# Ledger of designs, part 1: VH-VL binders against q96sm3r113to274

No score or structure here was measured in a lab: all are predicted.

Target 1, 162 residues: q96sm3r113to274
Amino acid sequence: TGCPPLGLESLRVSDSRLEASSSQSFGLGPHRGRLNIQSGLEDGDLYDGAWCAEEQDADPWFQVDAGHPTRFSGVITQGRNSVWRYDWVTSYKVQFSNDSRTWWGSRNHSSGMDAVFPANSDPETPVLNLLPEPQVARFIRLLPQTWLQGGAPCLRAEILAC
Below, numbering starts at 1 at the first letter of every chain, in headers, positions and changes, except where a header shows other numbers; antibody chains are not in Kabat numbers.
F, E and O are the ipSAE of ESMFold2-Fast, ESMFold2 and OpenDDE, as the mean of both directions, binder to target and target to binder. V2 is 0.75 times the mean of E and O plus 0.25 times the DockQ between their complexes.
[cut] stands for letters that were removed.

## First folded at step 1 (VH-VL; framework fv_nivolumab)

Design n1
Fold by ESMFold2-Fast, scan of step 1:
Structure n1 (fold): chain C 162 residues (1-162), chain A 121 residues (1-121), chain B 107 residues (1-107)
Amino acid sequence: as target 1 above (162 residues)
Amino acid sequence: QVQLVESGGGVVQPGRSLRLDCKASGFTFSSYGMHWVRQAPGKGLEWVAVIWYDGSNKYYADSVKGRFTISRDNSKNTLFLQMNSLRAEDTAVYYCARDRYYGSGSYFDYWGQGTLVTVSS
Amino acid sequence: EIVLTQSPATLSLSPGERATLSCRASQSVSSYLAWYQQKPGQAPRLLIYDASNRATGIPARFSGSGSGTDFTLTISSLEPEDFAVYYCQQYNNWPYTFGQGTKVEIK
């Protein structure tokens, strides 16, 4: 059970509703952070299958605007799809907002601390994390906490919501 | 490095009260949720209560709800369990345990040595 | 509440033998399952978390596997200190629950 996919993979969620704290390049921007998106091989274009934060970004986040109050129930993540390197997020936190300015975190039920969701261990296998308590909000953020040593925080995602 | 030391156990008659203490050391106590888990003689483990890292939220097993109160003093690195209206079936070794959250759930990475509470007439 | 059923209740083996302990959940707990060892007169000790991750200081002879509803703790070659009671614990659903325990005893 749980809500269906919000629409990052299906493109129901438009590029204009995806934002990030930073990106290494246009080809690794938030619009590339869609579940199952593949690296681009078009002549001269530099884009892989992932959103990747800028190297110097100390507090990376990937944001989805659902456009209206929405019940968020889960998150699916993958690493970077690339033929030349490995990058994946190994853990992340989740935050919610109604106005994109005031944020509250998903909490671990027994500790009360921000929930830290274990994520990927390879570039392709989707990892589903169900939120301990579904939250109603307009915006959801994923905040990478750890990632592959020597790499960058890169991810592809889908949000489960209704 | 990490240590949890329980105290306050003993023999009490039914209907009376006891307070258990758990002194923590070797870690930042205020950053962890804490649990009480008990074990009746010769039986398995039963979760009793949890308190959030800042003391703002508490949950109890149905068997003790309304009788037991969990609390903490982060300035003293101490966890407490106030046990009121004790019954014979509360006889157990009581362990304090450190919450190790993992995703949305938690397991217990460190346990105290336990303190025996015997409720007997 | 999620019920965890451990089997067998008692496992009688000799040092050097392989022990295989089962823990079954009444509904899926994904990989959110831990294993604890308890020796007589001692507190439980964490062995395995997230179904298969060995806790710090735990010997390589201990391994965990499984996901969903069916989990296994394996001790590849029993040492004298491994004769103890083993408990599984799920942390996917609140409240967190323990299995009833499997006693590994010397033959």
Scores: ipSAE 0.085, ipTM 0.670, lowest interface PAE 5.5, mean pLDDT 90

Design n6
Fold by ESMFold2-Fast, scan of step 1:
Structure n6 (fold): chain C 162 residues (1-162), chain A 119 residues (1-119), chain B 107 residues (1-107)
Amino acid sequence: as target 1 above (162 residues)
Amino acid sequence: QVQLVESGGGVVQPGRSLRLDCKASGFTFSSYGMHWVRQAPGKGLEWVAVIWYDGSNKYYADSVKGRFTISRDNSKNTLFLQMNSLRAEDTAVYYCARDYYKGYAFDIWGQGTLVTVSS
Amino acid sequence: EIVLTQSPATLSLSPGERATLSCRASQSVSSYLAWYQQKPGQAPRLLIYDASNRATGIPARFSGSGSGTDFTLTISSLEPEDFAVYYCQQRSNWPYTFGQGTKVEIK
């Protein structure tokens, strides 16, 4: 029994509740990091179906503000939807916060180390990771650890929460 | 054996129209975005137009906007460039090129077809 | 539009020498820069994509570097077949643009 989707795909979570450490362009900003979002095009701008961090960002993160204390139980990720290139995150860590300043990580209780979730192996197939222990917090961050060799850390996501 | 072959080039008078075809073989054409790039005699490369893999998005260089139309027929593995209201400055070798799925580049190019707009 | 400026316009060298070609962008293109080689009467050939990655079949003597606005293509030791025109290209923003080219010619 898991919690339902929080609302990244359905737009229940507004763009103002999505933030990231950096983005390559406006068209690859955190508002593009929604599950199943598709690539598009505007005059003078390129936007794809993903959030993508800048290459100079040594500590990339994608953040969701649930607006109030919320029980986070799982994460679904996809890679980048694009007609031009392949990019997907292959592993990530998860962090939580009540104030967006003090963060704690999801942990592997057997090792005591931060949990590292294996993620995507293609751009489109959703991969679900249930958190080892659901956490109550207002904010959740996804922190890409590894991604496709020669690519960039790009993802689309949905959060399972109640 | 991945290959792009352009055809339809020739000599045309100013103000007339020409259609260029680009036939793809050796790969799944419907999975790739496609471009047209031109090169005037003795000059550099100029990007002309792009079409998404499914035909849903198209974009053009300002120099050809409103005169040229890019299209594709995935069932025939063919890319098209309809060129209307041709001008002398449209004289160039026209290449079709495939988007590279591993990076921001064009990995496969056709041999080019010469379009000459003159009297 | 983003303007790419290549320098020098012409580079006259002998086989065995190192060639260093520059491409500068009027705005940041991050790493979304490619390099192409073109020989007379032929279509361009992709050499480097995403600033530093060699395309399939491209010899190790070709290398790319740079990010943001300043990029370099290096040929460590020129072979006879390397005398050609080289173009940089950005795909950061519409319209996609090419540099004016650098001609590498035999001294």
Scores: ipSAE 0.005, ipTM 0.511, lowest interface PAE 14.6, mean pLDDT 86

## First folded at step 4 (VH-VL; framework fv_nivolumab)

Design a4 (at its last look DockQ between E and O 0.03; V2 from the best seeds 0.00; counts 0 for: pae E 15.2 > 2, placed apart)
Fold by ESMFold2, look of step 4:
Structure a4 (fold): chain C 162 residues (1-162), chain A 120 residues (1-120), chain B 107 residues (1-107)
Amino acid sequence: as target 1 above (162 residues)
Amino acid sequence: QVQLVESGGGVVQPGRSLRLDCKASGFTFSSYGMHWVRQAPGKGLEWVAVIWYDGSNKYYADSVKGRFTISRDNSKNTLFLQMNSLRAEDTAVYYCARVGYKYGYYFDYWGQGTLVTVSS
Amino acid sequence: EIVLTQSPATLSLSPGERATLSCRASQSVSSYLAWYQQKPGQAPRLLIYDASNRATGIPARFSGSGSGTDFTLTISSLEPEDFAVYYCQQRSNWPYTFGQGTKVEIK
């Protein structure tokens, strides 16, 4: 009854379909925000194990372009895989769009407010959140709301879609 | 605000030991790798050692390997440098420094430094 | 280990002049090169990271360029507060190394 992975982990979703509000470096860009991605072998490797927004980014977001109208049903997140530091998002909201210009949020059905999803509390344990109501759209954004105090919004993700 | 304060510097004789402390505040210390960098009087900067955020990995410059030990106590927000078998060439201001990911994993915050003088 | 050679050792310039500082690596460091400013009695301050990116709060008159082995820090118009020693630093491989410094001093 559930939807399968869209393909962030498997690389079926290409890097060009991933965008973010900001990135701390190329090696922490949106192309690194894929579930189970691992940091590089050497200190200073270009490829670390998460997307991380800039610390001062007041409105961080991570965006996936599915390329076509797609029924989104859930989100899986992890924290940052790194030998340098702990970072993870602890809660996020989800938004959808058909044109990357006009956005609508996932709503808490009972309250009518934007749904806030509990996220991670450690670097590696994946956390699944099913959307209260599946949404048909082309674009999906994860909008970190809270994260490890003194850190930055960092995540890896997979999107469930049919 | 982020603050790093070194202490424990002083004058010692060659062959003796000294321990430096670096007290951290204003950030989640256990989320950051920490380094020691030194600067001999009138000279440039020399990297000394690094310890991973959880203490799991440590690396040393060849000039201090086998004599210096970097360590940390995350419950006390404190970084340490144990310096054994000190030599005259170890005379320097010793800085603790944080590697911040915000700027591509470079030293984004430094302490004020503590002077170690090794003289016969 | 990777040796960073800075030139010139000293630049004697007046406020308003352009400063060009060079850093050459003994082998490629890709873009893993930073620039720091150090004033007397102070710890270094990060200016430029990954060869060309300004750290937060660094004025636009500071710019970095280069990749591989040849890198340049440019201060387009010197201000009185810019007279200091500048160091390049690589993190391409262990051990991390710094250049010997370029002192920018007032004429």
Scores: ipSAE 0.000, ipTM 0.488, lowest interface PAE 15.2, mean pLDDT 88
Fold by OpenDDE, look of step 4:
Structure a4 (fold): chain C 162 residues (1-162), chain A 120 residues (1-120), chain B 107 residues (1-107)
Amino acid sequence: as target 1 above (162 residues)
Amino acid sequence: QVQLVESGGGVVQPGRSLRLDCKASGFTFSSYGMHWVRQAPGKGLEWVAVIWYDGSNKYYADSVKGRFTISRDNSKNTLFLQMNSLRAEDTAVYYCARVGYKYGYYFDYWGQGTLVTVSS
Amino acid sequence: EIVLTQSPATLSLSPGERATLSCRASQSVSSYLAWYQQKPGQAPRLLIYDASNRATGIPARFSGSGSGTDFTLTISSLEPEDFAVYYCQQRSNWPYTFGQGTKVEIK
């Protein structure tokens, strides 16, 4: 098995450590990309139930700053919690960095290609992926590759690290 | 359709060399990692070697390290296995196999195999 | 290396019967296990990947289950074309390894 949760769900990781390439709104910002976070009950609520990239974002990413060099071992993803709309990522890639400038990808050892991880098929079921090889880095990014047809790249996540 | 065709097998004496080829078609060869897997007559399957999609990395089974070399020419859609210092225990049908994301990076397509017989 | 042990070595059954094949790993391979079918004179064919996913074109009577160290391939009702040798394979660690195979033969 992998390492324990880094603390996205438990709020151990502060909002300031979460970033994204874009967000549809504040309520769908990176601070809402936390596993099992719940949306509000009204449309347009300030607090929605996922991070969602903007539609025009051609290369969306969700970033977690571990604060210090950390061994990442896995990722848990979940779709958007919403009473109004279904959105979820169906696949993603993972990248790592020590300075948030230079990035390297998690590669599949069977092919050498950047690993594509299967993600969700519904909004609520968490999906765990272990990294082919644990990586030591300060930053980790999830890069949605595919998502629900007609939907948006939205996710909630937890990172496994030790 | 995806197709893999091995060639180069035959009968050789111990200590000799042999090169196997695997011609790929029906897919973007340069986007896939390729493997060799062998099967001794009447026995099970044994993984032999892997080469990454761009040839940047290779891994070998301990049983063939130092003797076998895996390589590829992406411009020719061809995978190679150079076999040196052949031993009787290398006698097997040799398969080339593709791995890809669609099927979880397992061996989703195989060639028909080519028989290598090492005998005095 | 991770050793995969399949059981039984031979399974003698009649068409229409249920077949249950086991694959045990010497250490955890998580869900990184596949099942292959091989008929005489043919290359192996991928049946199941990541322990429980059927490859494209594989009949619904084939199913895989398990995680960690214990895995099972089930054929709910054997068809005549299902009599073959079945191998499990792990890709959790190098070197990749196969089980020794289970032969499903006609009783």
Scores: ipSAE 0.250, ipTM 0.747, lowest interface PAE 1.3, mean pLDDT 94
ESMFold2 (binder alone), look of step 4: mean pLDDT 93; pTM 0.933

Design a5 (at its last look DockQ between E and O 0.43; V2 from the best seeds 0.00; counts 0 for: pae E 10.0 > 2)
Fold by OpenDDE, look of step 6:
Structure a5 (fold): chain C 162 residues (1-162), chain A 120 residues (1-120), chain B 107 residues (1-107)
Amino acid sequence: as target 1 above (162 residues)
Amino acid sequence: QVQLVESGGGVVQPGRSLRLDCKASGFTFSSYAMHWVRQAPGKGLEWVAVIWYDGSNKYYADSVKGRFTISRDNSKNTLFLQMNSLRAEDTAVYYCARVGYSYGYYFDYWGQGTLVTVSS
Amino acid sequence: EIVLTQSPATLSLSPGERATLSCRASQSVSSYLAWYQQKPGQAPRLLIYDASNRATGIPARFSGSGSGTDFTLTISSLEPEDFAVYYCQQRSNWPFTFGQGTKVEIK
């Protein structure tokens, strides 16, 4: 059913390898976009339970640097862990890069269009999507396309790679 | 724009019950925790109760615990406060307030309040 | 519960003067403290959140500082519209609590 996790949840991927187009706050930064991460309010700190892009961000993205050419095969997503409000991505696109400058998308082989992946319908249920074709690249981006009405583009994620 | 409008306030005798409503608009009501905060005439603010966005959790101030019940109907964008066994010290303007992340989970929007007067 | 004590109870000042308001917590609230302004007949308005951040639209003359148990709201130069009651509030623990308020009145 695919490759093993890259290590966002296990912290094998360091914070320095996670980037984003924007963040609502430090506590909702890309370092908080790790699968099954918990809200900091429950842990007694200032960190929150997801990466969340700024509301004015028209093209939000969450980026993982694998550090070297890696064969990506799938993505797992969750919504925001929070007792205060709902926030989750409902669909996203995936892009790849070898230099963080030139990007290509995961495409539907039949249509040639960029694939739009269904994401979450609740905060906690992880949703797995396999890529139509595994891609070898150093960088992978998740690009939220839609999210809960009235909410924000927030997610936690794990990347599958081998 | 975000709006909160309280209603249901009035004059009641001690021991009676009263229900307050708060109608929300301008935002996705079901995505936010909601609170009641009250203010006795000429006094300060007192937190009363909170209800989670999905109604899964509720907390109350000790002063109203066992007498007041907070609830919500997300399909109607309405917050409720059922007040039973009312006491003179419950006399206050009752505000509904939203807690949102935009300002770090504090009371970022308030209604204009509704006055409850408990008097024999 | 966490008790917030504000001082002074009343602060009498003239326009243009500096106002310094104190809020002390009975135990640490970390940075989980907000300041609100309330004018007669109006609902409170959020001024400062997480001890030192100004809410949108709040003039730069308002500033907050502090952490743990001691917090301060400063109005660098009072404007006529700043004369009001100010409350601090903590969300570090349930129940949420407010200070008793400081009234800033015109001298």
Scores: ipSAE 0.030, ipTM 0.633, lowest interface PAE 4.3, mean pLDDT 92
Fold by ESMFold2, look of step 4:
Structure a5 (fold): chain C 162 residues (1-162), chain A 120 residues (1-120), chain B 107 residues (1-107)
Amino acid sequence: as target 1 above (162 residues)
Amino acid sequence: QVQLVESGGGVVQPGRSLRLDCKASGFTFSSYAMHWVRQAPGKGLEWVAVIWYDGSNKYYADSVKGRFTISRDNSKNTLFLQMNSLRAEDTAVYYCARVGYSYGYYFDYWGQGTLVTVSS
Amino acid sequence: EIVLTQSPATLSLSPGERATLSCRASQSVSSYLAWYQQKPGQAPRLLIYDASNRATGIPARFSGSGSGTDFTLTISSLEPEDFAVYYCQQRSNWPFTFGQGTKVEIK
């Protein structure tokens, strides 16, 4: 059934293994995209409460380097932790790679097309998505597809892997 | 009890290097971003550098960028400042300082400081 | 970077008097401002955070106010131990910066 957390929340996965396509500010970088991370009190703080891509980023992605071949089985997401701003991803796709250069997607069993996972509808409630089939790879990307109207793609995440 | 203890200060000639250490105790060091702040004799405070809790991100004041390197070893609860190409204007007491999380990101604990004197 | 300008540079007062220290930012820092006290030969001590909140153990005679660009530290009735240098510090944006200090000295 369930694989354990890879370690984004617990800090077992170091910040150097997290990358993103863009960041809205330093305090919203990929190092903040960890499940249950909490912001400071002010918007634009150095310790803000999610990874957020730039609003103009047409192809946002959040990437985790597991450091070695790893069996990925699921993803847990949250929106942005903030008392001042509402931002969250409402759907995403998942991609995998062994070399960070060539990528393949998680597929929808019914259609054979890339799976689109329902994500968040509020800032804090974690949403679990099990992959249709576990995938063995070194790298995993979350690719936001839709997000809260008028906002930016923001998320916190945990990866399930064994 | 939270404690920060700096060491490695001394008198050096311009152009030389020094390394400062800051040993931490009484808190989970690996959960906190750490900073260096300096104060020239008889002058005000100047922020120098910050390093994230896991060493992933580092930022420097313009006055030291390219010459100083901040680092940490979480297994030894130790913060470091490597100071290269030292100049007379780097003469100061150097403090290590902790910034707390949740509800405030201000320097809540400071070490006693270590004096660096750059003089011919 | 954000420049913090403190005034006056020196404030000469007697015990029991009210001290009013000013800190002005070159651009808005919202409420992201702290005040520190420093006595000779000692590290700074956090007094006020987020413009108006007293840190643990700070006496009620210390109060902070302001937002945006103009901030004030008030010491309602000076005690002998309050004669020191006071610094404001912003965390609204990188890099963190300090004001140049206001020395409160005995007249």
Scores: ipSAE 0.007, ipTM 0.503, lowest interface PAE 12.2, mean pLDDT 87
ESMFold2 (binder alone), look of step 4: mean pLDDT 93; pTM 0.926
OpenDDE, look of step 4: ipSAE 0.025; ipTM 0.598
ESMFold2, look of step 6: ipSAE 0.007; ipTM 0.538
ESMFold2 (binder alone), look of step 6: mean pLDDT 93; pTM 0.932

Design a6 (at its last look DockQ between E and O 0.04; V2 from the best seeds 0.00; counts 0 for: pae E 16.4 > 2, placed apart)
Fold by OpenDDE, look of step 4:
Structure a6 (fold): chain C 162 residues (1-162), chain A 120 residues (1-120), chain B 107 residues (1-107)
Amino acid sequence: as target 1 above (162 residues)
Amino acid sequence: QVQLVESGGGVVQPGRSLRLDCKASGFTFSSYGMHWVRQAPGKGLEWVAIIWYDGSNKYYADSVKGRFTISRDNSKNTLFLQMNSLRAEDTAVYYCARVDYSSGWYFDYWGQGTLVTVSS
Amino acid sequence: EIVLTQSPATLSLSPGERATLSCRASQSVSSYLAWYQQKPGQAPRLLIYDASNRATGIPARFSGSGSGTDFTLTISSLEPEDFAVYYCQQRSNWPYTFGQGTKVEIK
């Protein structure tokens, strides 16, 4: 069940395969939601250190297109790397899709409800969550549910897939 | 509890070198950026330098750039400040301070400070 | 660098009185301003961050306001332990800079 990284950190997954519900700026777009990516020198410049959803976004999500049906087994999340702000997601849900139109959630086996995954408690420590059940899909979304109080839903991520 | 303890201060002559240490405990040191801030006797606070959690980035005040080097050993939970070509105006209490994750790069925890005196 | 100018240099008040401290920036720092308290022989202590947020454990009598270039720290009713030097600090731009400090002393 130990699948390798899909390639967000290694840049094997191109920027065009990363999407989001919203972004605070280009420098905080989905292309910056890559595990261990480093911030630039200027706040909000082209090279900030995470994907961050807009504050008014009531249902933020970060999406990865695997390009073809892929078995997703886990998610690694990290907070924002920034010279200006510290932000991180403290919990999230995961959804899957084959056509980016119809989505189903990762569900808890015991309750049958959508699983809520604990995420980060600091900006830099990676947190791994294995999916209760690996899912075959083309698209995967991370949906921040809670985040640092007074902060924003920001994350860096890697996806584990076979 | 979070604790920062500076050491290495003392009296040195101009042009000499001195290294300060800051020992951290009570938190995951390798996850946090760290600062040095100094205060000349009877004067205000002056930011000196910052180092990223993993040492990947460093920034310095112009007054110390080229003479001071900030570094860290995360395996020892220790922050360093190598001070070369010391000048009289470098005389100060030197504080190490932790980056505040909640507020974004403010200084939430400080050490007690260590006094560096540069005099002939 | 961004210069922070605090006023007044010294504020002489009695316990129970209201203290109002000013910090003015040479250019806009947005809301990226903090206030620190320092007592003799001690390290500074973070009071307020991002202009108006109280740090953990800071009494409600401390409050911050302002944005852009003009900021204020208010102590609604001075306690004996509040007599100290107060510094403002900006993180809008490198290098980080502090104000020169305001000394709140007992009248």
Scores: ipSAE 0.000, ipTM 0.586, lowest interface PAE 12.5, mean pLDDT 92
Fold by ESMFold2, look of step 4:
Structure a6 (fold): chain C 162 residues (1-162), chain A 120 residues (1-120), chain B 107 residues (1-107)
Amino acid sequence: as target 1 above (162 residues)
Amino acid sequence: QVQLVESGGGVVQPGRSLRLDCKASGFTFSSYGMHWVRQAPGKGLEWVAIIWYDGSNKYYADSVKGRFTISRDNSKNTLFLQMNSLRAEDTAVYYCARVDYSSGWYFDYWGQGTLVTVSS
Amino acid sequence: EIVLTQSPATLSLSPGERATLSCRASQSVSSYLAWYQQKPGQAPRLLIYDASNRATGIPARFSGSGSGTDFTLTISSLEPEDFAVYYCQQRSNWPYTFGQGTKVEIK
């Protein structure tokens, strides 16, 4: 039941298709924003357990290029996998594009405004949000709105597409 | 530039079947969700069905569920509506219509329509 | 399902006059409301989407406004080609529905 994953977790979506507004370090780059990725993977601590934007980034975003027009239907998020820090996004918006330059948002049908999705409250529990209306586009962005007090916007994600 | 051309309409007795075709040109058909919308003579518009760009999801108006099947063949740029167990209230001009993100997912292009008349 | 009620049913005006068409939804559709024009023997043509955005190639005399349950299409100065039937349509919830139409005819 439900739509299949696009392939962030499975690595079907290559690292080159993941981008972000900023990263705290290479080990917290967008290539680490894959659902269920774990810190300390392969030969070092240069591989932290999420994408994390810089703390001073006023407009953080995490972007996935599906490589072709794709019907996006949902998003799954996790917080940061780390024994040293606890960081997670607590809410986000979603945007779509076909050219990565002009964007439109997922809308809340009750208010007519961009939908705000509740996200995580701990590092590991995945949270599913179905889009109010599936969207056909090539690019999808997650735009953190709120995150753990005193921390940074950090997430791991999977995208559902049918 | 964008063209949608419906065919297959005609006069048919109640209980019979028809298949409507919609041939698309002037755009990448496989990137667009497609709909059928109908209009009874002298009446307003009624949404009938949607199929997503890759055929993965289909939805129907309650008035046609179980009787109509929407489908597409992206290799032939063609949308279909199989209409079974036709009733008098199915008499209408049937339009195929496209949606696109740049028009807010509303019907930005329509075909010319094909008339289906169900009469005993 | 969401019922859209258009008023008036018929609007008889002369060229150069201002036309004001109303669409009322039975529940909030937020801004997910479009307007279409249909001339006799032709398919509908998208005029306005998301309540207030003009579709590509639509003249500036067409404008839309409203949110929630009450929406308006305005044609600031009617031209001969504007005498047609106009439909509103919502995409806030399934099934997508249309209003019953407002006919704008020459007086």
Scores: ipSAE 0.006, ipTM 0.490, lowest interface PAE 16.4, mean pLDDT 87
ESMFold2 (binder alone), look of step 4: mean pLDDT 92; pTM 0.917

